# Designs tried in a protein design chat: VH-VL binders against q95uq1. Part 27

Target 1, 197 residues: q95uq1
Amino acid sequence: MSDNHEEESNVPAYVPGKHVSVDQLKQQDAEDEALKRYKESLLGTGVHAPKDDPRKLVIKEMKIQIEGRPDTIYPLDTKELIKEMKTKPFVLKESCHYKITLTFNIQHDIVSGLKQTNTVYRKGIKVSTEKHMLGSFAPQALAHSVTNPRHGWEEAPSGMLARGSYTAKVVFTDDDNEEHLSVEYAFSIKSDWKSDD
Key: E = the ipSAE of ESMFold2; O = the ipSAE of OpenDDE; V2 = 0.75 times the mean of E and O plus 0.25 times the DockQ between their complexes.

## First folded at step 5 (VH-VL)

Design P8 (framework fv_zilovertamab)
Fold by ESMFold2-Fast, scan of step 5:
Structure P8 (fold): chain C 197 residues (1-197), chain A 124 residues (1-124), chain B 107 residues (1-107)
Amino acid sequence: as target 1 above (197 residues)
Amino acid sequence: QVQLQESGPGLVKPSQTLSLTCTVSGYTFTDYYIHWVRQAPGQGLEWMGSIDPSDSYTSYNQKFKDRLTISKDTSKNQVVLTMTNMDPVDTATYYCARGTYDYIWGSYEYFDYWGHGTLVTVSS
Amino acid sequence: DIVMTQTPLSLPVTPGEPASISCRASQDISNYLAWYQQKPGQAPRLLIYAASNLETGIPPRFSGSGYGTDFTLTINNIESEDAAYYFCQQYYSTPYTFGEGTKVEIK
């Protein structure tokens, strides 16, 4: 049988050694940002994902960076924002250099082999399909971030036939073929930037 | 009162395409997801997929993704299930069901109203 | 996919006795679980959602409990009209999955 016959004190106890309380960590945060980040991570793992949110993958934002221009950021952390994305197209100038960064949280369980499939259409015709392996991610307080291309810049198409309006659909799946999210968006390729772009 | 009603053929030959219609009434059609769930004779329930009638956003069980399309006609308050290359193992009662939720994200969580079901037999 | 396992698959009960059906998820699903009743020749009917919330119009002899991976549907003071199949369903993630079903039979 298991005897915990005492009840006069204590809980699972280490032999004399390290004991650092949450209050002690708060005091140290004023002196060390690395400790602050560690503390945020530790406290985040103790606070579970919202009970009203069953999602395993939560895309916080999609950031489009174009060399020499301000970043364009799409918040995507609600269903309404995801639905509106297609109505807010972005513009790419012919041959411009760009990259796209996804910032996201994983909730509830580890997601293994997260990948995205991005399909681009023009006038109802499929123009391209690209698959990108993002990796495996665990739940944590700090958001994950993935940039495509991983190194350097991607170049936008050029030429008379490349210019025009496009729509795209990106689908996120994992090694178990679970579909986590699907987002539709739109963009245009133009010969030059508008004055307000 | 809320009602969902399936309609379509009771018999389909192997390799043919199935088309089932779900007609809804008694509530605002675009406010709730519509799901398709099937039940083979003597077996349990199997979720097939869903559509948001407000924007045609669809979600499919990966098992059926290559064969299954769900669409809508808002003017008729109808959702249509289309499934290609039918096989005898697809013999089942097909239900449409209304998805509902009680949390901030507004996703379909469980099914509060179901159609009566329509039996589809696949045989030569 | 999340696998839902129900026990027992067959449950004979006498009127007035309580009946309990268990449902186990292959992974933690919090409280995202619903219970349905299906009588022969009829569509399923929602009984319980969010593991323990009684759907409007359902008799109070039905109750649900559980969290995480283990869930129970209880029918207190069972009546002859409760003879039916009972299914649990997780809605924590897609694809939504159901248990195999439990057949409750009145002796």
Scores: ipSAE 0.000, ipTM 0.434, lowest interface PAE 19.1, mean pLDDT 80

Design P9 (framework fv_zilovertamab)
Fold by ESMFold2-Fast, scan of step 5:
Structure P9 (fold): chain C 197 residues (1-197), chain A 122 residues (1-122), chain B 107 residues (1-107)
Amino acid sequence: as target 1 above (197 residues)
Amino acid sequence: QVQLQESGPGLVKPSQTLSLTCTVSGYTFTDYYIHWVRQAPGQGLEWMGSIDPSDSYTSYNQKFKDRLTISKDTSKNQVVLTMTNMDPVDTATYYCARDYDYVWGSYAFDIWGHGTLVTVSS
Amino acid sequence: DIVMTQTPLSLPVTPGEPASISCRASQDISNYLAWYQQKPGQAPRLLIYAASNLETGIPPRFSGSGYGTDFTLTINNIESEDAAYYFCQQYYSTPYTFGEGTKVEIK
């Protein structure tokens, strides 16, 4: 028995639904004037996606920032770049402070409740699964940007058992349970930036 | 060259379980979703469900959800459709098809298997 | 479910004539629409994806247009080998749904 809806921390269990057009979203909120006006302001941009690109979510790049070190940038706007990302691991020093920024475009319709599910593996064994709500985003010419953590820094694990090579899979979904994109990447945790361990 | 090939029994008795296999070749198995689509004699196409071979994530048409399971065998580059409690109305040609071409998110079925006819009869 | 309605369901044509098949979605599907050709005893063959993009290997006499709810498949200068069923399909939302099919017959 497959179950493809999921409980969310800040959202009740969600049953897989259908995409809703921008016009349908406006109609659904008819009895909530504040939400209706807000959605109309987003949808009134008149942004038209390229007709030859059916993607709703286009990740332009992923930027990894480590306190005291140069940024690492992965362009992700083509199928080939996305597939190659797992062959280009980044390094985190144990206990370092880091953050990850996604720059992306939304096309065609508003994406409500864009979420990422990040699953981390070590030697094929699942180490963690974390879910992060990114927000709701409208089509617009200027790219959206989301940084995790929103404030401050995330701290890399530390300790002898934490050091090693990792792979991860991140999946982007929305409130309609549509899967937009899946990306695999790799990283390692080392005792020092210049060491072989 | 890229190929998908369905295999399984041509005849199934009412109340029995159907098992069909889709074997893929000519590309990286985990890069493409595999969908199952059926077509009753003289009728249109009906989407049944899909699987992501990289992690076994599945999606099902609610019409079939209670009796349909789609699974994978990565060592053989195969996707398996299992459907319980077969009924004569399930008589159809069953196709597997892949998804994920040059433009990710298009979700069009660019390569199809040849199809396998399953007759449900006593 | 999103309902896809094709018109006409039967289309007799003479070789050399243009042919057009319409597909209407019961709700806005943006450009998430594909067209398939199916000949008797064969699997469907992808012709057009994302409403207007011609699949590799498909003759340029085939073209697609439309956005939102109204879509058209056009076959210019129809040939005898184009006698087949044609189906539209939305892949905007699950369950993915197909039109009823249009039978193109050579007179």
Scores: ipSAE 0.000, ipTM 0.438, lowest interface PAE 17.3, mean pLDDT 80

## First folded at step 6 (VH-VL; framework fv_sonavibart)

Design Q1 (at its last look DockQ between E and O 0.45; V2 from the best seeds 0.53)
Fold by OpenDDE, look of step 6:
Structure Q1 (fold): chain C 197 residues (1-197), chain A 124 residues (1-124), chain B 103 residues (1-103)
Amino acid sequence: as target 1 above (197 residues)
Amino acid sequence: QVQLQQSGPGLVKPSQTLSLTCAISGDSVSSNSAAWNWIRQSPSRGLEWLGRTYYEDMWYNDYAESVKSRITINPDTSKNQFSLQLNSVTPEDTAVYYCARETYDFLSGYFDYWGQGTMVTVSS
Amino acid sequence: DIQMTQSPSSLSASVGDRVTITCRTSQSIDSYLNWYQQKPGKAPKLLIYAASSLQSGVPSRFSGSGSGTDFTLTISSLQPEDFATYYCQQSYTFGQGTKVEIK
């Protein structure tokens, strides 16, 4: 039995607030200038979502940042690119420091209590699951970016048992457990940065 | 076409070691895209995964917790085969034993090729 | 531990019938469900992998569907050679099997 270390990230218990739609927010009389500013900060001015795209969350990019190394960027704006990412694993040197940044747009409505669940597999066996509470996101002109970890770096596993090829799936869910996005990716942990050509 | 051919005794005495071999044709035991598994089947326990061996720059093994203390799965690259050893057998180990190739659809493993099966009876 | 529950444990059907077998998993694992057919004295044969992908050489009357914790194997029109026991599998756990018998 591989000890599924569910590292429950000590993220404070997010208490889901009442889901307020963007439309409801727009209709609320901004009696208070501060509230108006807050609404503007959340909703932006003039952000229209595409009428032909019903998605609330649209991923744009996944960026792998490794300390002392060039960034690996996966554009994810099309279904084809998302599929292609599976065939382009990134490499983590054992004990390297890395972080992952996801860039996405929110459309149509506020996504409340967005949670990222990342599950890693090795040869079809689940080796880890990480859950991250990302927060609530409103439609805005600029894409949202979320980096994990929020502060510092994650250390890649080390040792002979850690080395190898991995596959992973990241799933984005809201407070209602609606799945907004799933992305599959691959990576390898190696002793060095040299691709075994 | 991939073929798995099993061999080994069908009768083992209690407390002895069960030993089976699975010969591979049409693929390599050291294939990076596969894992080589042992699975057994009995009326009482159904289909039960026992363990696997696979190569990824080095050899790895995974074993079921139920047999972990007694099981060894070894590859033999020279003969393109892998073996099962199960120590200290009891009548509860009586089953049909299968070797199987595990392949992957990215996140998921499945068994696409199986050996013919070997009935192993543990009896005094 | 993953628990797999198949339903029904057995069923009787006639040639030409639509047969549906369900498999429920205890965990919503991103690992896909696979389906196997086993005939007496033979090894299991892979039918469906990754919930819905048909294995090469398997007749198109077999199909798989489902997501999360609930999966289904369907035989659109049962043939004489389809009388067998069917198993679902996720990770290293197998269902208890469903025996499809002649009515």
Scores: ipSAE 0.611, ipTM 0.802, lowest interface PAE 0.7, mean pLDDT 89
Fold by ESMFold2, look of step 6:
Structure Q1 (fold): chain C 197 residues (1-197), chain A 124 residues (1-124), chain B 103 residues (1-103)
Amino acid sequence: as target 1 above (197 residues)
Amino acid sequence: QVQLQQSGPGLVKPSQTLSLTCAISGDSVSSNSAAWNWIRQSPSRGLEWLGRTYYEDMWYNDYAESVKSRITINPDTSKNQFSLQLNSVTPEDTAVYYCARETYDFLSGYFDYWGQGTMVTVSS
Amino acid sequence: DIQMTQSPSSLSASVGDRVTITCRTSQSIDSYLNWYQQKPGKAPKLLIYAASSLQSGVPSRFSGSGSGTDFTLTISSLQPEDFATYYCQQSYTFGQGTKVEIK
């Protein structure tokens, strides 16, 4: 079993409390149905190995969630879509609350000590470099999802110096320093959701 | 196509202010795809970046730590040029000064056009 | 701050030689390294950006390679106009230069 995270299927630590009414005590079909549903949610697959795709990590989606606004979703399931990220910047209003979710599959073999390094630039100057340890992941049919921040919201910076266009690169490496994926993307910080044009 | 033409005095006395200008043709100082830099070169320090100015909805400056207390770089949109002012100069500021345009390959910047250079000597 | 070391600091070569110049960084910079040529009394001239991309108007005998911490500028067949000093640059830091001299 994989590490705990925001997957649909976890260890059976909690299920919704269901009380069988006096009326239903003779019908154990409900218990059988609950067990069947639970087994289906836990069972996915073993090791999956597409023959012609040697990648251990396959990105599927990046989602930007902004409190009080519709989500922005980037499908990333082709090389063309990954490269197109550079031309489709997302916008953050200064001081807004946001979070970013990455969805990916692991295939072929376990990836040990996966870490994410995100570097942000403003016209060629590094503004920040952040590393996040993600853990170890085994191959499975269900995708993994990682949300940053794990709890609550991140706040976008504010002020005239914070406004502007940013470029960034996120890189995924393992304990052996093998690079599994890199994605280049863009965003801007603005004073309001409206364009100032 | 893009040309950078420098002007300014080549001799400055110690404790005075060094002032240079760089006139731009074939591009705009307010282009949102470029930044405008001053770089100097001396035998003792080699090539040394001093700072830049650029426009994106407002004007921004970035200065090297070694000179940030003494340097000012200003754009002039009406003349399509930008300037260098370096206060309180000493003989260590003797160098050839270049202006340069910076452009970007998404994440990385590089200096694709340079002015002709101005030899500045700081001496009594 | 990322330290950069060019090697060699100077070399002698003949017209037609293959010349290789190396720039090593103290930390990984991916592919974000640039190369410049400077002749005496002239401003530097951009040759290569982003490690391997050839600037417009630069002859194809110049090439760049490398990523991470080790980068190389190669001149496949040295010409008389190529005797100059070569600098690597990343971010706002320049290497100390490599002087290519006539043997």
Scores: ipSAE 0.509, ipTM 0.772, lowest interface PAE 1.8, mean pLDDT 84
ESMFold2 (binder alone), look of step 6: mean pLDDT 90; pTM 0.938

Design Q2 (at its last look DockQ between E and O 0.64; V2 from the best seeds 0.00; counts 0 for: pae E 2.2 > 2)
Fold by OpenDDE, look of step 6:
Structure Q2 (fold): chain C 197 residues (1-197), chain A 124 residues (1-124), chain B 103 residues (1-103)
Amino acid sequence: as target 1 above (197 residues)
Amino acid sequence: QVQLQQSGPGLVKPSQTLSLTCAISGDSVSSNSAAWNWIRQSPSRGLEWLGRTYYESEWYNDYAESVKSRITINPDTSKNQFSLQLNSVTPEDTAVYYCARETYDFLSGYFDYWGQGTMVTVSS
Amino acid sequence: DIQMTQSPSSLSASVGDRVTITCRTSQSIDSYLNWYQQKPGKAPKLLIYAASSLQSGVPSRFSGSGSGTDFTLTISSLQPEDFATYYCQQSYTFGQGTKVEIK
């Protein structure tokens, strides 16, 4: 029995609030200048979503940051690039410290209770599942950025059993369990940074 | 074309070791893109995965929990084959045993090539 | 443990019939579901991998669909050679099989 350590990250129980549309928010309390400023700070002024793109979440980039190493950046602004990422695995040296930053835009409406679920596979076997509550995000001019872990670094596994090639899928879902995005990627855990040519 | 040819005895006594071999042609047992599996089939248990061996810079094995304490799957690179050993067999181990190649569609493994099967009966 | 449930366990059909077999998994995993055909005294044969990808050499009358926990194998027009037992598989778990018999 592979102990599926579902590390339930002690993310505080997110109580889903009532989904309020951006339009509803704009109309609410129009007389309160402070609230208006607050809303403007959240929603930005003049953020027009593309009329031809109905997506609420648009991924832009995935960045792998490894302590003491150059960043690996995957541009993800097109479907082709998302597919291409599968063919370009990044390398983690065993016991290295790493973090992953996702950059994305929110369009049209607030995405409430955005959750990231990462599932890792080795040769088709599920190795781990991690869930991260990212929070709620409103449309804004600047792309949102989320780094996991939020603080510090994640340590790559070590040992003979850890070394090898992995595939993974990250899925972004909201409080309504609507899937906004799925991205597949690959990586290797190695004893050193040298690609086994 | 990939072919898997099984060999081994079809009769094993209780408490003895079941031993089967699967010879590979058209691929390598040390292929990084494949895993080599044993699967058995019986009326009572249906199709049951037993375990696999694969090479990824090092040799790895995964075994089903149901047989983990009794099973060994070994590659033989010199002969381009892999074997199954199942110790301390009982009548419940009576089944048709298959070797199979596992390949992958990124997240998904599937068995695209199978051996011909070997009926193994555990009987006194 | 992943549980796979096929439905029906058996069905009777005629040549030319549309046949649909369903497989339900207990877990919504990102691993795709595969379908196999098995004839008596033979090893299983891969038909569909990754839920909907047709294995090379498999007739186009076979198709797979589904997502999440519910998957379907369809034979658009049953042929005489299609009378067999069909299995779904996800990860290392197989369904109990569906026997397609001649009516």
Scores: ipSAE 0.651, ipTM 0.815, lowest interface PAE 0.6, mean pLDDT 89
Fold by ESMFold2, look of step 6:
Structure Q2 (fold): chain C 197 residues (1-197), chain A 124 residues (1-124), chain B 103 residues (1-103)
Amino acid sequence: as target 1 above (197 residues)
Amino acid sequence: QVQLQQSGPGLVKPSQTLSLTCAISGDSVSSNSAAWNWIRQSPSRGLEWLGRTYYESEWYNDYAESVKSRITINPDTSKNQFSLQLNSVTPEDTAVYYCARETYDFLSGYFDYWGQGTMVTVSS
Amino acid sequence: DIQMTQSPSSLSASVGDRVTITCRTSQSIDSYLNWYQQKPGKAPKLLIYAASSLQSGVPSRFSGSGSGTDFTLTISSLQPEDFATYYCQQSYTFGQGTKVEIK
């Protein structure tokens, strides 16, 4: 991925301070009404947090957008769907232009310094590792979305050595390197869209 | 049952080419689910992976950096075999050479079947 | 560039003993560590793949565990045929081996 030098976030810039819960953020700034309204706008009212689900990050969807072709969409909102993703590979034509959008909810508490680490393998040999800093995300009712690359398109590799089947693992960690999610998936790079493999 | 049977000479002179063959039974060298490897073992280096060949619509090779400039691994689909050629050998290439089948658990592989081994001595 | 260190380098044990062998990696590798047994004059034989999955035909007295950087191979009750050298492997790198000898 091309965005390893840029921070991408679908929320406003992180406000400096110690890590605190949503409830504590609202109380700490009660004396400044303008700042309180700004923080509530960022956090949203009515925290969307199931009591018996301890996860802070809940993946909902992975979408692969390919320039000039229909999107490929993976619903990932159950453990079964996440596990099944590795049996449903997507296809990229050589040199195609694509981008990937992940949609997720944050619940219970703010996740600070969320980082995506994506490692790609070809028959057991690691061929790339890319890290992207995603930013900090607060709980809210609406899902967050992040798109890589944030600007323009990524280009799939080409040539005889690039063609083939790939497996990958994407891992989401925070500032403390706590792992929130791990997804294994598969894709192939082909010379054309005709699927004769 | 998959079996790997090695053949080739056990004595090679310095600067010459080491050439070994591995015959496969119970599987195909062009299997989409496997890769075919050469691994050697010596007292100074222990077990050392050298390289592999595999088929996925086309033939592919991966070679260890330590031998990359001297190694060639070729499949032979008509005989269901694959070969090792290591050029310009020195006494440091003295080892027991194994062929091995690699299979995968999604992200990484393991070597589930091995040939019997061929002791190769590089000496004047 | 992941280094792997097995310990101990060798050990002596009696038939019936519980034996543990460790493999430590320089970086985390999830659970993608494999174990092999090798007897003199023979090729290595796969015992365990993916840290804990028992290869077909391998006796159930062999088990593997661990994740991250620390992995173990356990033989719950050592048998005469288990005296051998054991290797861990990840990716295309092997440990230096652990020789298990009869006491």
Scores: ipSAE 0.429, ipTM 0.728, lowest interface PAE 2.2, mean pLDDT 84
ESMFold2 (binder alone), look of step 6: mean pLDDT 91; pTM 0.939

Design Q3 (at its last look DockQ between E and O 0.50; V2 from the best seeds 0.00; counts 0 for: pae E 2.4 > 2)
Fold by OpenDDE, look of step 6:
Structure Q3 (fold): chain C 197 residues (1-197), chain A 124 residues (1-124), chain B 103 residues (1-103)
Amino acid sequence: as target 1 above (197 residues)
Amino acid sequence: QVQLQQSGPGLVKPSQTLSLTCAISGDSVSSNSAAWNWIRQSPSRGLEWLGRTYYEDKWYNDYAESVKSRITINPDTSKNQFSLQLNSVTPEDTAVYYCARETYDFLSGYFDYWGQGTMVTVSS
Amino acid sequence: DIQMTQSPSSLSASVGDRVTITCRTSQSIDSYLNWYQQKPGKAPKLLIYAASSLQSGVPSRFSGSGSGTDFTLTISSLQPEDFATYYCQQSYTFGQGTKVEIK
């Protein structure tokens, strides 16, 4: 039994606040100019979500950043691209430093307590699960961007046992445990950057 | 078409080693897209996964905790087969043993091809 | 450890009946559940993989559904050759089986 080190990231216990809709927020304290400005800064003016897209979270991009290497960018703005991503594994050199940036839009309403759960598999066996509290996000004109880790770099595993092909699934859930998005991706840990042609 | 053919004795004495072989046709034991597994079945324990061997740049093995101290699964690339050795057997190891190919739908592993099964009885 | 619970443990049905077997897992993992059919003296046969994908050569009367922790195998119209024991599987854990018997 591989010790599933659930590294519980010491993310402070997020206490879910009462879900307040964007509309409710707009109506609240309309007489307070400072609050209005603050709300405008959060929500933007005139951000209309597409009427034909009921999704609250729309992924746009996943970017793999590796220190000293060019970025790997996966466009994810269509279902087809999301499906295709799993067929295009990225490579991590053992002991390299990397981070992952997700870019997404929020539509219609505030997504409260967005949580990213990343599960990694090797040959169908779960090898790790990481949970990241991303925070609450409101609809805005500009896409949101979240980088993990927030500071610094993650170090890729090293050693003979670490090298190999992996598959992973990332799931985005809110405080209500509503799943907004799931994305499957693949990667390999190698001793060098040379793709086995 | 992939076929798995099992061989080995059906009777083993207590404290001895159970040894089975699974011959592969239609695929390679060193396939990067597969893993080669042993699974047993008994009325008392049902279907029980025992372990696997697979090749990915090197050979890897995973074993069930219940048999980890006693089990060895070895590939033989020259014969395109893999074997099971289970040491220090007891009557609790009496079961039908199956070899199986494990394949994957990205995250999901499943057993798509099975050997015919070998009834192994542990008795004095 | 993953725990698998099938229900029912056994059922009696007639040819032409709709049969439903449920499997509950202790872990919520999407697309990891597989279904097998086993006849006496034979090895298990893969029916469904990744919760809902039909294995090649398996009749279309077999279907799988579900997500999270609850999954279902359905036989839309039971045939004489379908009297067998069915198992769900997730990772390296199998359910206890459901025996489908002739009524």
Scores: ipSAE 0.600, ipTM 0.799, lowest interface PAE 0.7, mean pLDDT 89
Fold by ESMFold2, look of step 6:
Structure Q3 (fold): chain C 197 residues (1-197), chain A 124 residues (1-124), chain B 103 residues (1-103)
Amino acid sequence: as target 1 above (197 residues)
Amino acid sequence: QVQLQQSGPGLVKPSQTLSLTCAISGDSVSSNSAAWNWIRQSPSRGLEWLGRTYYEDKWYNDYAESVKSRITINPDTSKNQFSLQLNSVTPEDTAVYYCARETYDFLSGYFDYWGQGTMVTVSS
Amino acid sequence: DIQMTQSPSSLSASVGDRVTITCRTSQSIDSYLNWYQQKPGKAPKLLIYAASSLQSGVPSRFSGSGSGTDFTLTISSLQPEDFATYYCQQSYTFGQGTKVEIK
């Protein structure tokens, strides 16, 4: 059954939560072709999805970018890797500037009004909950990529009360609150760049 | 096997300080995998969490808003125990007081070992 | 703050009965709900953590299920020693209790 045929011919001109920069394309011929290919991949359909995988959202990667330091990359393309993320905490130095990029595929059907809810705990006590609207995403072969914040950087909190070890859960839901994915992860806020092994 | 043993007086006059102690065997009060809690129970309020202490890079305390201005929970690593001090008590503080160990399933905790309970009556 | 309501507040059942107790939360939670048994004059005892995980040493006739806002504790075949009050708990909040009496 193919319920996406009419949707395949109409892709939103701009999907909130995506940041596409033409400035990243420096060679004119390659820049034009790469941009054209990228836009055309957004017209994908669910027919390229595996028949035996019912998931609409398939996470591939989470990347933590820290200003002035190498990126931290978590591959998440298996259930085992998703579960293992909670054993591999990352470290944020107080007041550092960072941003997080999620890479995922959408298959079978459009996901409308995708939002992420991130809840942070300190040893069992909930200390914050933040929600971010990511947008609507159609199935396609090329993975979608969203970066938070959309502009600039986030700043990690500072001070003795902010330092410590944290656990967190990020949940992805659509505009009907259907849950598509949840990931448990851990991080620490420290005064210096030292991490737990 | 983890065991929690409580001690302290069962009768306290209004305006005084309630003081209880919980001795731990089979675990350490400074364990980085546990937190040490006080919970009370009365017919009118049921089970009510009061607060906890735990060690990570230093000692931390978390207290329930209802008692935050009156409560202190202290560890004693040399005796492997932790205490409850509740100041300025009123008859509304009459309850059975329990100490409990909290452990974690990554995001949230549960209370897997409890002390035997101490009935504390606040009256003239 | 997440409020929790247990139902029923009390029940009577016969030895061998299947008993179910429900805990409803005011806000959706993801399998963080725990269950405790308390016998008269004793401290609470952990039965189930994370909605469905059986604590070590707890008889297999006890089971937990549910997610979101609705959670259930089940005793598949009630025994005389199961006379007790049962509490659900999420974070640092407990339900009001369900008293189970043997007929």
Scores: ipSAE 0.427, ipTM 0.725, lowest interface PAE 2.4, mean pLDDT 83
ESMFold2 (binder alone), look of step 6: mean pLDDT 91; pTM 0.941

